# Ledger of designs, part 18: VHH binders against PH domain-containing protein DDB_G0287875

Target 1, 92 residues: PH domain-containing protein DDB_G0287875, of Dictyostelium discoideum (Social amoeba) (q1zxe2r132to223)
Amino acid sequence: SKGKSGWLLRKRPGRYDKLYSVSKADKYLRLYENEDTDNDPLYELSLENSIIELKQDLHLQLTLGNSERYIFTHESESEIVSWAQELQATMN
Below, E stands for the ipSAE of ESMFold2; O stands for the ipSAE of ESMFold2 at other seeds; V2 stands for 0.75 times the mean of E and O plus 0.25 times the DockQ between their complexes.

## First folded at step 15 (VHH; framework vhh_8k46_1)

Design n_QD (from r_QN with N103D; at its last look DockQ between E and O 0.99; V2 from the best seeds 0.87)
Fold by ESMFold2, look of step 15:
Structure n_QD (fold): chain B 92 residues (1-92), chain A 119 residues (1-119)
Amino acid sequence: as target 1 above (92 residues)
Amino acid sequence: AVQLQASGGGFVQPGGSLRLSCAASGFTFSSYQMGWFRQAPGKEREFVSTIDSSGRDIDYADSVKGRFTISRDNSKNTVYLQMNSLRAEDTATYYCARWDYRDDAFDIWGQGTQVTVSS
């Protein structure tokens, strides 16, 4: 895994929230309010024992080992596919 | 069977407090975003609050902000609604509901618990 940073859309009831997302190949996905990563992340998600599913509607479903679930997408199909590949690689 | 069971309603005077609980069974509670709704007689059901699977991302209706607090305990499969500074207009049946992203809709509903605020 090479790491990846970029914006993702997180699905909430009736809306999407834009989160700056960072993978550092350290078994975590960190989600920030904006690109200023000197601030603490809103979420620091452990990818150990997680399940990553890219659904047919191009939503990426991340289910953590503690069963919390996060649903992401992106305006670009190639970008959400790239995120699915990065997160799958980081888990290994 | 997938079920949500709300409890904790009752009769209180204006300015009082109640804590509602919603116990979930038959599904992986920790994976779902949840909501509270209410319906008074003769009115449509209205949104009160939502909470994401982690408990960190929360929305409130403007009418309840600062008075109501939603929370969850994933180890107990339970969502809570702490209601403070209650008013007569808070009188309603309160329902908890499970959200599913595919339809962007709440697909499983509890039976509801009655809250009555009167002097």
Scores: ipSAE 0.816, ipTM 0.910, lowest interface PAE 0.7, mean pLDDT 94
Fold by ESMFold2 at other seeds, look of step 15:
Order: C-alpha cells, then structure tokens, then sequence
Structure n_QD (fold): chain B 92 residues (1-92), chain A 119 residues (1-119)
C-alpha cells in the first residue's frame, strides 16, 4: 500500500467526530485531533488481526484484535471505499 | 441471552459516594459503546454518560460533569459509574445500556439500580 491521510468521521452516540486519519502502510491507523501530525495521535490502532468491513450504508467498521470497534464514514463514497482498500492493503 | 445487570445502588447522604456496576453477558462487550441513563419518578429518562469501546472517549451530561466518572473493564465485561458529591437531585433509577450504531440508539437496557440521596 502507498499510505493515505485525510479526514474521517468517527461515529459516536448522536454525533460524528472529525479525525485526521493517517495510514503509513505499517499496519497502524493513527487518528489525530487535527492535521498537525507532529503531535501524538489520539489513537494508534494496531490493524494486526483486525477485521475491516465496509457496510452497505457506507460505514467502515474496524474491529481490532482486542475486539475494540471503531466506525467511520466520509461524505464521499469514493473516499470511504479508498480508505477501506488502504486499510486492507496495509493489514495484508 | 443478551443481558445487562446494574448494581451498586443504595441510600446515601448528600455529599456521599456510590459506585455502580453493569455486568454484560451474551455479546462481545469490548466491541460496544455503552451508556448510563437515569430516571426519577414522574420524569423522563435522561442521559448521564457514554463511553466508547476503548474506554478513552467519554461524554457526560453537564449536570454530572466533574462529579461522576464512567469507566469500563473489558476483561470483566463491566461498565462502571463512580458517583461522587451526590446531591438530592441525583436520586433516580440508574440504567446502563448498549449502543447500536445502525439505528444510533441504545438497543439493550439493564433493569436499573436505585440511588437515593437523602438526609
């Protein structure tokens, strides 16, 4: 995979949080408060043994090896599809 | 069967503390975001707090912020509510609930545990 960075919407009860998301093709997804990636990420999610599912409602469901689950979407269908492809590529 | 069982309620004086527990069974607890709600007699059920699957992303109602702390232990399939500086207006039945992203709603509810704050 080539890596990918960009904004994703993370689903929480009653809202979406906008997180700057970075994949460096190292089997991690890092989630930042903003585009200043020199700061520590809010989350550093290991994709090892994870399950990545793009649902028909265009929500990307990421279940980590420890069973924690994160649900993302994007305003653009092509963008969320591209994220699903990137995360599957870095996991493999 | 999917179940949530809340416990830890009781009678306490103003300024006191209680710790509520909600034990989950019948589903992969670690994968679900959870919430606490409360309902006093004659009032609508109101939001208290939510917590994401990791335990790191937390919301509180303004009325409890700074006094209540939600937490979870995924190894014990349990979500907690530490309640400090309790007031009479905190008197209610407290319910835990599991969040379902598909409907953006809480779909499984515990039976509740009574908290009574009185002199």
Amino acid sequence: as target 1 above (92 residues)
Amino acid sequence: AVQLQASGGGFVQPGGSLRLSCAASGFTFSSYQMGWFRQAPGKEREFVSTIDSSGRDIDYADSVKGRFTISRDNSKNTVYLQMNSLRAEDTATYYCARWDYRDDAFDIWGQGTQVTVSS
Scores: ipSAE 0.848, ipTM 0.922, lowest interface PAE 0.6, mean pLDDT 94
ESMFold2 (binder alone), look of step 15: mean pLDDT 85; pTM 0.841

## First folded at step 16 (VHH; framework vhh_8k46_1)

Design p_17W (from n_50D with Y32W R98K; at its last look DockQ between E and O 0.04; V2 from the best seeds 0.00; counts 0 for: pae O 13.2 > 2, placed apart)
Fold by ESMFold2 at other seeds, look of step 16:
Structure p_17W (fold): chain B 92 residues (1-92), chain A 119 residues (1-119)
Amino acid sequence: as target 1 above (92 residues)
Amino acid sequence: AVQLQASGGGFVQPGGSLRLSCAASGFTFSSWQMGWFRQAPGKEREFVSDIDSSGRDIDYADSVKGRFTISRDNSKNTVYLQMNSLRAEDTATYYCAKYDWRDDAFDIWGQGTQVTVSS
């Protein structure tokens, strides 16, 4: 995989957080407050032993090896599909 | 913008049949769960049926099971409701709805179509 960056909506109870998301094909997904990736990410998620599912309502469910679950979406179907493909590729 | 337009309503006698259509635009129809709801005068809106994006996962309200059939045609961006054996209590305005993940709920967009079942 070549990596991918862009905005995603992360589902929270009663809201969505807009996070700048970066995959560098190093088996991590990094989530930033904004596009300034020189700062530390808010989250650094290891994709080792993770499960990635794109649900039919266009929610991307990421279950980490430690059982933490993250749910993402996007207004663009093509964008969330592309993210699912990128994360699956970087896992392998 | 998202648009949902239900049509096909009308007047029918008890025991009759109608087929409702809901044309959709402004979103990727084939990726979204759709549903039918109805509201009679002086009553709260109630669930009638829903269908997932693939057409395989279908649910009905108990009051319509065996009489109504939901279906969809993703190539035409359309959801259908075949209503058979109609009864007076089926009289209502019928709305199609799109599931909205932002609200974790079905939404209703635009006007419905009136179904009146009476002798």
Scores: ipSAE 0.000, ipTM 0.137, lowest interface PAE 13.2, mean pLDDT 84
Fold by ESMFold2, look of step 16:
Structure p_17W (fold): chain B 92 residues (1-92), chain A 119 residues (1-119)
Amino acid sequence: as target 1 above (92 residues)
Amino acid sequence: AVQLQASGGGFVQPGGSLRLSCAASGFTFSSWQMGWFRQAPGKEREFVSDIDSSGRDIDYADSVKGRFTISRDNSKNTVYLQMNSLRAEDTATYYCAKYDWRDDAFDIWGQGTQVTVSS
């Protein structure tokens, strides 16, 4: 995969949190508080043995190998589809 | 069948502490965001706290911030609520629940455990 960076919305009860998301084709998804990626990420998620599903209502469901689950979306339909494609590519 | 069982309630004096547990079965616990709610006599059920699937992201109701701590142990399929500096107004039945993102609602509820704070 080519890698991808950009904002994603992470679903929590009653809200979405905006996280700067980075894929570097190393089988990790890193989630940052802001665009300053020199800081430590809030999350460093291993994509090994993960499952990625683009659900109805354009929500991306990421289930990690340890069964933790994260729900993402974006205001742009093309952007969330592009993220699904990128994460599938880095896992292969 | 999906089950959530809260326990650890009891009688305690103001300023005391209790630790609640909620044991889960019948679903992949690690995949789900979980919450604690409470209901006092004559009042509607109210939000206390929630926690994401990893345990890293947590919210509290303003009324309990700094006094209550939510946590989870995914290896034991259990979510906890440590309750410190208890007050009379914390008296309620406490419930745990499983979050469904599609409805933006908690859709499976456990049985409650009673917490009574009185002199």
Scores: ipSAE 0.821, ipTM 0.907, lowest interface PAE 0.7, mean pLDDT 93
ESMFold2 (binder alone), look of step 16: mean pLDDT 80; pTM 0.788

Design p_32K (from n_50D with R98K; at its last look DockQ between E and O 0.49; V2 from the best seeds 0.00; counts 0 for: pae O 11.3 > 2)
Fold by ESMFold2, look of step 16:
Structure p_32K (fold): chain B 92 residues (1-92), chain A 119 residues (1-119)
Amino acid sequence: as target 1 above (92 residues)
Amino acid sequence: AVQLQASGGGFVQPGGSLRLSCAASGFTFSSYQMGWFRQAPGKEREFVSDIDSSGRDIDYADSVKGRFTISRDNSKNTVYLQMNSLRAEDTATYYCAKYDWRDDAFDIWGQGTQVTVSS
């Protein structure tokens, strides 16, 4: 895994929240309020024992080892596919 | 079978407090975003609050902000609503519900618990 950073849309009831997302080779997905990653992330999600599923409607379903679940998407098909590949690679 | 059991309603004077609980069974509670709704007689059901699977991301209806607090305990499969500074307008049946992201809707509902705020 080479890492990846970029914006993702996180599904909440009736809306999507834009989160600056950072994946590195440490098996975490970090979600930030903005591109200022010097601040603490809003979420620091361990990918250990997680399940990553790219659904047919181009929504990425991430289920963590503790069963918490997060739904992401992106306006670009290639971008959400790239995120699915990155997250799968970093957990392996 | 999937079940949501809401409890903790009752009678209280204006300015009082109540804590509602909603126990879940028959599904992986930790994976789902949850919500509270209410319905007063003769009115449509309205949104009160919701909470993401982690318990960190929370929304409130404007009418309850600063007075109500939603929380969850994933180890107990339970979502809570702490209601403070209650007003007569808070009188309603309160329902908890499970969110389904595919439909962008709450699809499974508990039985309601009655909250009555009056002298």
Scores: ipSAE 0.831, ipTM 0.912, lowest interface PAE 0.6, mean pLDDT 93
Fold by ESMFold2 at other seeds, look of step 16:
Structure p_32K (fold): chain B 92 residues (1-92), chain A 119 residues (1-119)
Amino acid sequence: as target 1 above (92 residues)
Amino acid sequence: AVQLQASGGGFVQPGGSLRLSCAASGFTFSSYQMGWFRQAPGKEREFVSDIDSSGRDIDYADSVKGRFTISRDNSKNTVYLQMNSLRAEDTATYYCAKYDWRDDAFDIWGQGTQVTVSS
């Protein structure tokens, strides 16, 4: 994988949070409050032993090795598909 | 089995403070979003606040913003609700809840703790 950065919507109970998402091909997904990645990420998610699924409703479901789940989407179908491909690639 | 035990309720005058605690067991507490709900007599349960697994993403019902503070201590498997500037309309049974991602909803466990605010 070559890495990817961009905005994703994270599904929360009753809302979506907009997070700036960064993959650096190091088997982590980092989620930031905004594009200022010099700050610490809000989340640093290990993709080791994770399950990545793109659902029919174009929600990308990430299940971590500790059973924690993160659900993402995007307005663009091509963008959420690209994120699914990037995360699957960085796992290898 | 999942168990949630809320405590810390009581009687206070308007303007008073209480701190609620919810001790959790039977699941990996640090992996789950947690929340507080309340139910007054004759009303439906309503959302009060939630906090994600890391403690960074917090939300409040409009009616409690600026007065209530949710927090968690993952080393103690405990979620807290600090309630300041209490009002009569805050009178309710308060329940803690664990998020169920499959339902995109909070499940409520335990009997709750009574908070009564009156002059």
Scores: ipSAE 0.000, ipTM 0.229, lowest interface PAE 11.3, mean pLDDT 85
ESMFold2 (binder alone), look of step 16: mean pLDDT 82; pTM 0.816

Design p_34Y (from n_50D with D100Y; at its last look DockQ between E and O 1.00; V2 from the best seeds 0.88)
Fold by ESMFold2, look of step 16:
Structure p_34Y (fold): chain B 92 residues (1-92), chain A 119 residues (1-119)
Amino acid sequence: as target 1 above (92 residues)
Amino acid sequence: AVQLQASGGGFVQPGGSLRLSCAASGFTFSSYQMGWFRQAPGKEREFVSDIDSSGRDIDYADSVKGRFTISRDNSKNTVYLQMNSLRAEDTATYYCARYYWRDDAFDIWGQGTQVTVSS
């Protein structure tokens, strides 16, 4: 994995929230309020023992080892596919 | 069977406090976002609060913001609602519910617990 950063839409009841998402090929996905990554992330998600599934409706389902689940999407199909590939690569 | 059991309701004077609990069984609780709703007689059910699977991302209805606190304990399969500074207009049946993202809807509901705020 080469790392990846960019905006993702995170599913919440009745809405999506934009989160600035960063993978540094260290088996973590970090989610930030905005592009200022010098701040602490809102989430630092360990991908160890996680399951990553890209669904047919182009939602990325991330289930962590502790069973917490996060649903992401993007307006661009190629972008959400790239994210699925990146997260699989950093896991491996 | 999938179940949500809300408890902790009761009678309380204005300005008082109650803590509601909602115990989950029959599904992987840690994977689901959860919510609290309420319904007073003659009114439609209204949103009170929700919380994501991690417990970090929380929303409140404006009418309860600053007085109510939602939390969860994934090790106990339980979501809570701490209700402070209670008012007569908080009188309602309170329901907990499980959010299902594929339907963008709360799909499993508890039976509710009655909260009555009165002198």
Scores: ipSAE 0.846, ipTM 0.921, lowest interface PAE 0.6, mean pLDDT 94
Fold by ESMFold2 at other seeds, look of step 16:
Structure p_34Y (fold): chain B 92 residues (1-92), chain A 119 residues (1-119)
Amino acid sequence: as target 1 above (92 residues)
Amino acid sequence: AVQLQASGGGFVQPGGSLRLSCAASGFTFSSYQMGWFRQAPGKEREFVSDIDSSGRDIDYADSVKGRFTISRDNSKNTVYLQMNSLRAEDTATYYCARYYWRDDAFDIWGQGTQVTVSS
C-alpha cells in the first residue's frame, strides 16, 4: 500500500461524523478530529486480524480483531472504493 | 435468542444514585453501538445516552449531562448507566437497545427497568 489520507464519514446513531483518516501502511488506521495530525488521533485502530467489507450501499465495514466495528462512507464512490483498496493492501 | 436484560432499577430519594446494567446475549456484543432510553407514563420514549463499540464515543441528552455516565464492558457483554444526583423528573422505565447501522435505528430492545425518584 502507498498510504492514504482524507476525510471519511463515520456512522453514529442519527448522524455521520467527519474524521480525518490516515493510513501509513503500518497496519493501523488513525482517525483524527481534523487535518492537524500532529495531535493525538481519536482512534488508533490495529488492522491486524481485521475484516474489511465494502458493502453494496458503499459503506465500508471494518471489524477489528477484538470485534469492535466501525462503519465508514464517503460522498464519492471512487473515494470509498479507494479506501477499501488501501486498507486491504496495508493488511497484507 | 437475541436478548437484552436491563436491571438495577428501584425506588430512591432525590439526590440519590442508581446503577443500571444491561446484559446482552445471542449476538457479538462488542460489534454494536448501544443506547439507553427512558419513558415516563404519558410521555414519548426519549434518548438518554449512547456509546460506540469501543466505549470511547459517547453522547448524552442535555437533561442528564454531568449526572449520568454510560459505560460498557465488552468482556462481560454489558452496558451500564450510572445515575447520580437523581431528580423526580428522572422517574421512568429505562430501556437499553442495540443500534443497527443499516437502518439507522435501534432494532433490539430490553424489557426495561423501573426507576422511581420520590420523597
Scores: ipSAE 0.861, ipTM 0.924, lowest interface PAE 0.6, mean pLDDT 94
ESMFold2 (binder alone), look of step 16: mean pLDDT 86; pTM 0.854
ESMFold2, look of step 17: ipSAE 0.837; ipTM 0.917
ESMFold2 (binder alone), look of step 17: mean pLDDT 86; pTM 0.854
ESMFold2 at other seeds, look of step 17: ipSAE 0.848; ipTM 0.921

Design p_35S (from n_50D with W101S; at its last look DockQ between E and O 0.99; V2 from the best seeds 0.86)
Fold by ESMFold2, look of step 16:
Structure p_35S (fold): chain B 92 residues (1-92), chain A 119 residues (1-119)
Amino acid sequence: as target 1 above (92 residues)
Amino acid sequence: AVQLQASGGGFVQPGGSLRLSCAASGFTFSSYQMGWFRQAPGKEREFVSDIDSSGRDIDYADSVKGRFTISRDNSKNTVYLQMNSLRAEDTATYYCARYDSRDDAFDIWGQGTQVTVSS
């Protein structure tokens, strides 16, 4: 995988939060408040030993090795599919 | 069996503090977002606070913000509610609940713990 950057919607009770998401070859998914990635990310999620599932409703479920779980989606169906492919490729 | 057991309620004077605990069993606690709710007699159950699986993303109802603090310890399968500066209107049964993202709803509920704030 060569990496991917872009906005994702993170599921919270009763809402979605828009997070600028960055995947790199170091096997982390970093979630930022905005596109200014010079700031510290809100989350730095290790993809080691993680499970990535694209559900039938086009929600991307990421379960980390420590069992923390994050649910993402996107307005574009092709974009969330692309993210699923990117994250799976990064893990391998 | 999936269970949530809330504890730590009691009788306290106005201005006092209590810490509620909610112990989870029968599911992978660290995978779930969790919430606290409360219900006073004759009133509808109302939202108090929620917390994401990591413990970093937190919401509060306006009526408790600045006085209550939600937290979690994933190694102990427990979510907490620290309640400070308690008022008579905080008197209620407090319930913890597990969030189900598929339905965008809280699907598993504890039996609750009573908090009574009175002089």
Scores: ipSAE 0.819, ipTM 0.912, lowest interface PAE 0.7, mean pLDDT 94
Fold by ESMFold2 at other seeds, look of step 16:
Structure p_35S (fold): chain B 92 residues (1-92), chain A 119 residues (1-119)
Amino acid sequence: as target 1 above (92 residues)
Amino acid sequence: AVQLQASGGGFVQPGGSLRLSCAASGFTFSSYQMGWFRQAPGKEREFVSDIDSSGRDIDYADSVKGRFTISRDNSKNTVYLQMNSLRAEDTATYYCARYDSRDDAFDIWGQGTQVTVSS
């Protein structure tokens, strides 16, 4: 895994929130309010023992080792597929 | 069996406080976003608050912002609603509910707990 950065849409009841997402291939997914990653992330998610599922409706379901679950998508099919590949690679 | 059990309602004077609890069983609680709703007699059920699986991302209806606080304890499979500065218009049955992202809807509902705010 070489890392990946970019915007993802995070599913909330009745809406999606846009989060700037960063993987540095260190087994974490960091979610930021904006592209200024010098600030603290809103979330720092450990991918150890996580389950990553790309659903047929192109929603990426991330279930962490502590069972917390996050649902992401993207406007671009190739981009959400690339995110699924990146997150799977960094956990292995 | 999947269940949500709300409790902590009661009678209070205006300006008083109550804390509601909603205990979950029969599913992996920490994987689900949760919400509180309320319904007064003769009115439609209305949104009060929701909270993501981590407890960090929270939304409130405008009518309760600054007075109500939602929280969760994943180790106890429980979501809470702290209600401060209560008003007569907060009188309602309060329901907790589980969010299903596949349908973008709340799919499991508790039986509710009555909150009555009156002089």
Scores: ipSAE 0.819, ipTM 0.909, lowest interface PAE 0.7, mean pLDDT 94
ESMFold2 (binder alone), look of step 16: mean pLDDT 86; pTM 0.854

Design p_36K (from n_50D with R102K; at its last look DockQ between E and O 0.97; V2 from the best seeds 0.89)
Fold by ESMFold2, look of step 18:
Structure p_36K (fold): chain B 92 residues (1-92), chain A 119 residues (1-119)
Amino acid sequence: as target 1 above (92 residues)
Amino acid sequence: AVQLQASGGGFVQPGGSLRLSCAASGFTFSSYQMGWFRQAPGKEREFVSDIDSSGRDIDYADSVKGRFTISRDNSKNTVYLQMNSLRAEDTATYYCARYDWKDDAFDIWGQGTQVTVSS
């Protein structure tokens, strides 16, 4: 994996939160409030032993090794597919 | 069977505190976002708070901000609601619920626990 950065929508009850998402091919997905990645991320998610599934309606379901679950989507089909490919690649 | 069991309700004076617990069984608790709701007689059920699977992302209804604290312990399959500075208007049955992202709705509900705040 070559890494990837970009905006994703994270599902919460009754809303989506826009998070600036960064993969550096180090088996982590980091989620930031905005593009200022000099600040600490809101989340630093270990992808070790995670499961990544692209669900119906183009929602990406990430289940971590500790069973925490995160649901992401994007307006662009190609972008959410690209994120699924990136996260799968960094796990290998 | 999938179950949510709420407990910790009771009678308390205004200004007092209570801690509610909601024990989950029959599903992978750590994978679900959870919520607390309340309903007083003759009123509609209203949102109190929710919490994501990690415990880090939390929302509160404006009426409880600064007084209530939601938390979870995934190792104990339990979500909590610490209620401080209680007021008569907090009197209600409190329900915990499991969030289903596919329907954007809470799909499993506990039986509730009564909280009564009275002079």
Scores: ipSAE 0.861, ipTM 0.926, lowest interface PAE 0.6, mean pLDDT 94
Fold by ESMFold2 at other seeds, look of step 16:
Structure p_36K (fold): chain B 92 residues (1-92), chain A 119 residues (1-119)
Amino acid sequence: as target 1 above (92 residues)
Amino acid sequence: AVQLQASGGGFVQPGGSLRLSCAASGFTFSSYQMGWFRQAPGKEREFVSDIDSSGRDIDYADSVKGRFTISRDNSKNTVYLQMNSLRAEDTATYYCARYDWKDDAFDIWGQGTQVTVSS
């Protein structure tokens, strides 16, 4: 894993929220309100014992070790595929 | 069997408080976003609040903001609705529901619990 930063769309009932997402290959995915990563992240998600699935409709399903589940997507197919690869690499 | 069981409704004077509970069984509760809805007689069911799987991301209908608080305890498979400063217009049957992201819809519903606010 080389790290990755970029916007992801997070699924909520009836909408998507745009979150600035950062992976630094330390087995965490950090989600920020905006690109100002000097602020605390809204979420600091441990990828230990997580399951990452890229669904046929290009939604990325992340299930954490504590069973919390997060659904992400992106307007670009290549971008969401790249995120799936990054998160899989940082876990391994 | 997948089930949601809502409880805690009752009769209360305007300005009073109630706490609703919704106990979940038959599925991995921690993985699901949850919601509260209400329906008064002769009216459409309406959104009250929802909460993500972590308990951190919460939405409220404008009519209840500042008066109602949704929360969850994943260790008890339960979602709650604390209702303060109750008004006559809050009188309704309250339902909890499980969110299914694939259909972008709430797919499992509890039986309602009645809340009646009357002087």
Scores: ipSAE 0.861, ipTM 0.924, lowest interface PAE 0.6, mean pLDDT 94
ESMFold2, look of step 16: ipSAE 0.859; ipTM 0.925
ESMFold2 (binder alone), look of step 16: mean pLDDT 85; pTM 0.843
ESMFold2, look of step 17: ipSAE 0.844; ipTM 0.919
ESMFold2 (binder alone), look of step 17: mean pLDDT 85; pTM 0.842
ESMFold2 at other seeds, look of step 17: ipSAE 0.856; ipTM 0.923
ESMFold2 (binder alone), look of step 18: mean pLDDT 85; pTM 0.847
ESMFold2 at other seeds, look of step 18: ipSAE 0.853; ipTM 0.924

Design p_50E (from n_50D with D50E; at its last look DockQ between E and O 0.36; V2 from the best seeds 0.00; counts 0 for: pae O 11.4 > 2)
Fold by ESMFold2, look of step 16:
Structure p_50E (fold): chain B 92 residues (1-92), chain A 119 residues (1-119)
Amino acid sequence: as target 1 above (92 residues)
Amino acid sequence: AVQLQASGGGFVQPGGSLRLSCAASGFTFSSYQMGWFRQAPGKEREFVSEIDSSGRDIDYADSVKGRFTISRDNSKNTVYLQMNSLRAEDTATYYCARYDWRDDAFDIWGQGTQVTVSS
């Protein structure tokens, strides 16, 4: 994978939170409060033994090896599809 | 098979503390965001707090913020509510609930545990 950076919407009860998301093809997805990636990420998610599913309603369901689950989407259909492809590729 | 069992309620004086526990079974607890709600007789059920699957992202109702603390232990399939500085208005049955993201709603509810704050 080539890596990818960009905004994703994370599903929370009654809302979506906007997170700056970074994949560097190192089997991690890092989630930041903003584009200032010099700060520590809010989350550093290991993709090892994870399951990535793009659902019919264009929500990306990420289930980690420890069973924690994160639901992402984007306003652009092509963007969320691109994220699904990137995360699947970086797991290799 | 899917169950939530709340416990830890009781009778306590104003200013006192209680710790509620909610044990989950029949589903993968660590994959779900969880919440606490309460209902006093004759009133609608109201939101108290919620916590994401990792335990890092937390929300509180304004009425309990700074007094209550939600937490979870995924290794024990349990969500907790530490209740400090209790007031008479906190008297209610407290329920834990599991969040279903597809419906944006809480879909599985515990049986509740009674909290009574009185002199």
Scores: ipSAE 0.795, ipTM 0.898, lowest interface PAE 0.7, mean pLDDT 94
Fold by ESMFold2 at other seeds, look of step 16:
Structure p_50E (fold): chain B 92 residues (1-92), chain A 119 residues (1-119)
Amino acid sequence: as target 1 above (92 residues)
Amino acid sequence: AVQLQASGGGFVQPGGSLRLSCAASGFTFSSYQMGWFRQAPGKEREFVSEIDSSGRDIDYADSVKGRFTISRDNSKNTVYLQMNSLRAEDTATYYCARYDWRDDAFDIWGQGTQVTVSS
């Protein structure tokens, strides 16, 4: 009900990187190298003042206020849709 | 105008080291992921390394893992490539580039700096 965690594929030129992704009610999306969330995340992305879009090719685009853009996908259509819904709900 | 200027190339013997620098201007450097690529004569340009805006998410081509280290200094608008244990196959023109996530491509390229590894 509150939050979501799981693996996401982050798109990079010519490849995808697998990141363990954690969303909590504090309006942050945290991206980790692996499931050991006791370590610092590689990224702490504020969902406040960000734009979240799920494209028809099932890539989820997060645009931060500083123009930095993160693009995610998942091999499961239902999973990436669920992530889009979770992040949109967290952003309010 | 957006500009990337790579420097620090030169001649070294096998086993030697070089440090490349890429100075950025005309855009908010700290907001962009950056990469290094290289191209040897007669070959296609290939990926070498990439670093995110924070400096924490780093990747390398298999051919350079353990020998090359990418880093960045956002206060100096500069990305670096420390190249150790150089080999003849590392001979190439090295280019730095800015990643544009809107096009899922590196969109701005430096002029390159020549690295020559030869006995």
Scores: ipSAE 0.000, ipTM 0.209, lowest interface PAE 11.4, mean pLDDT 85
ESMFold2 (binder alone), look of step 16: mean pLDDT 86; pTM 0.850

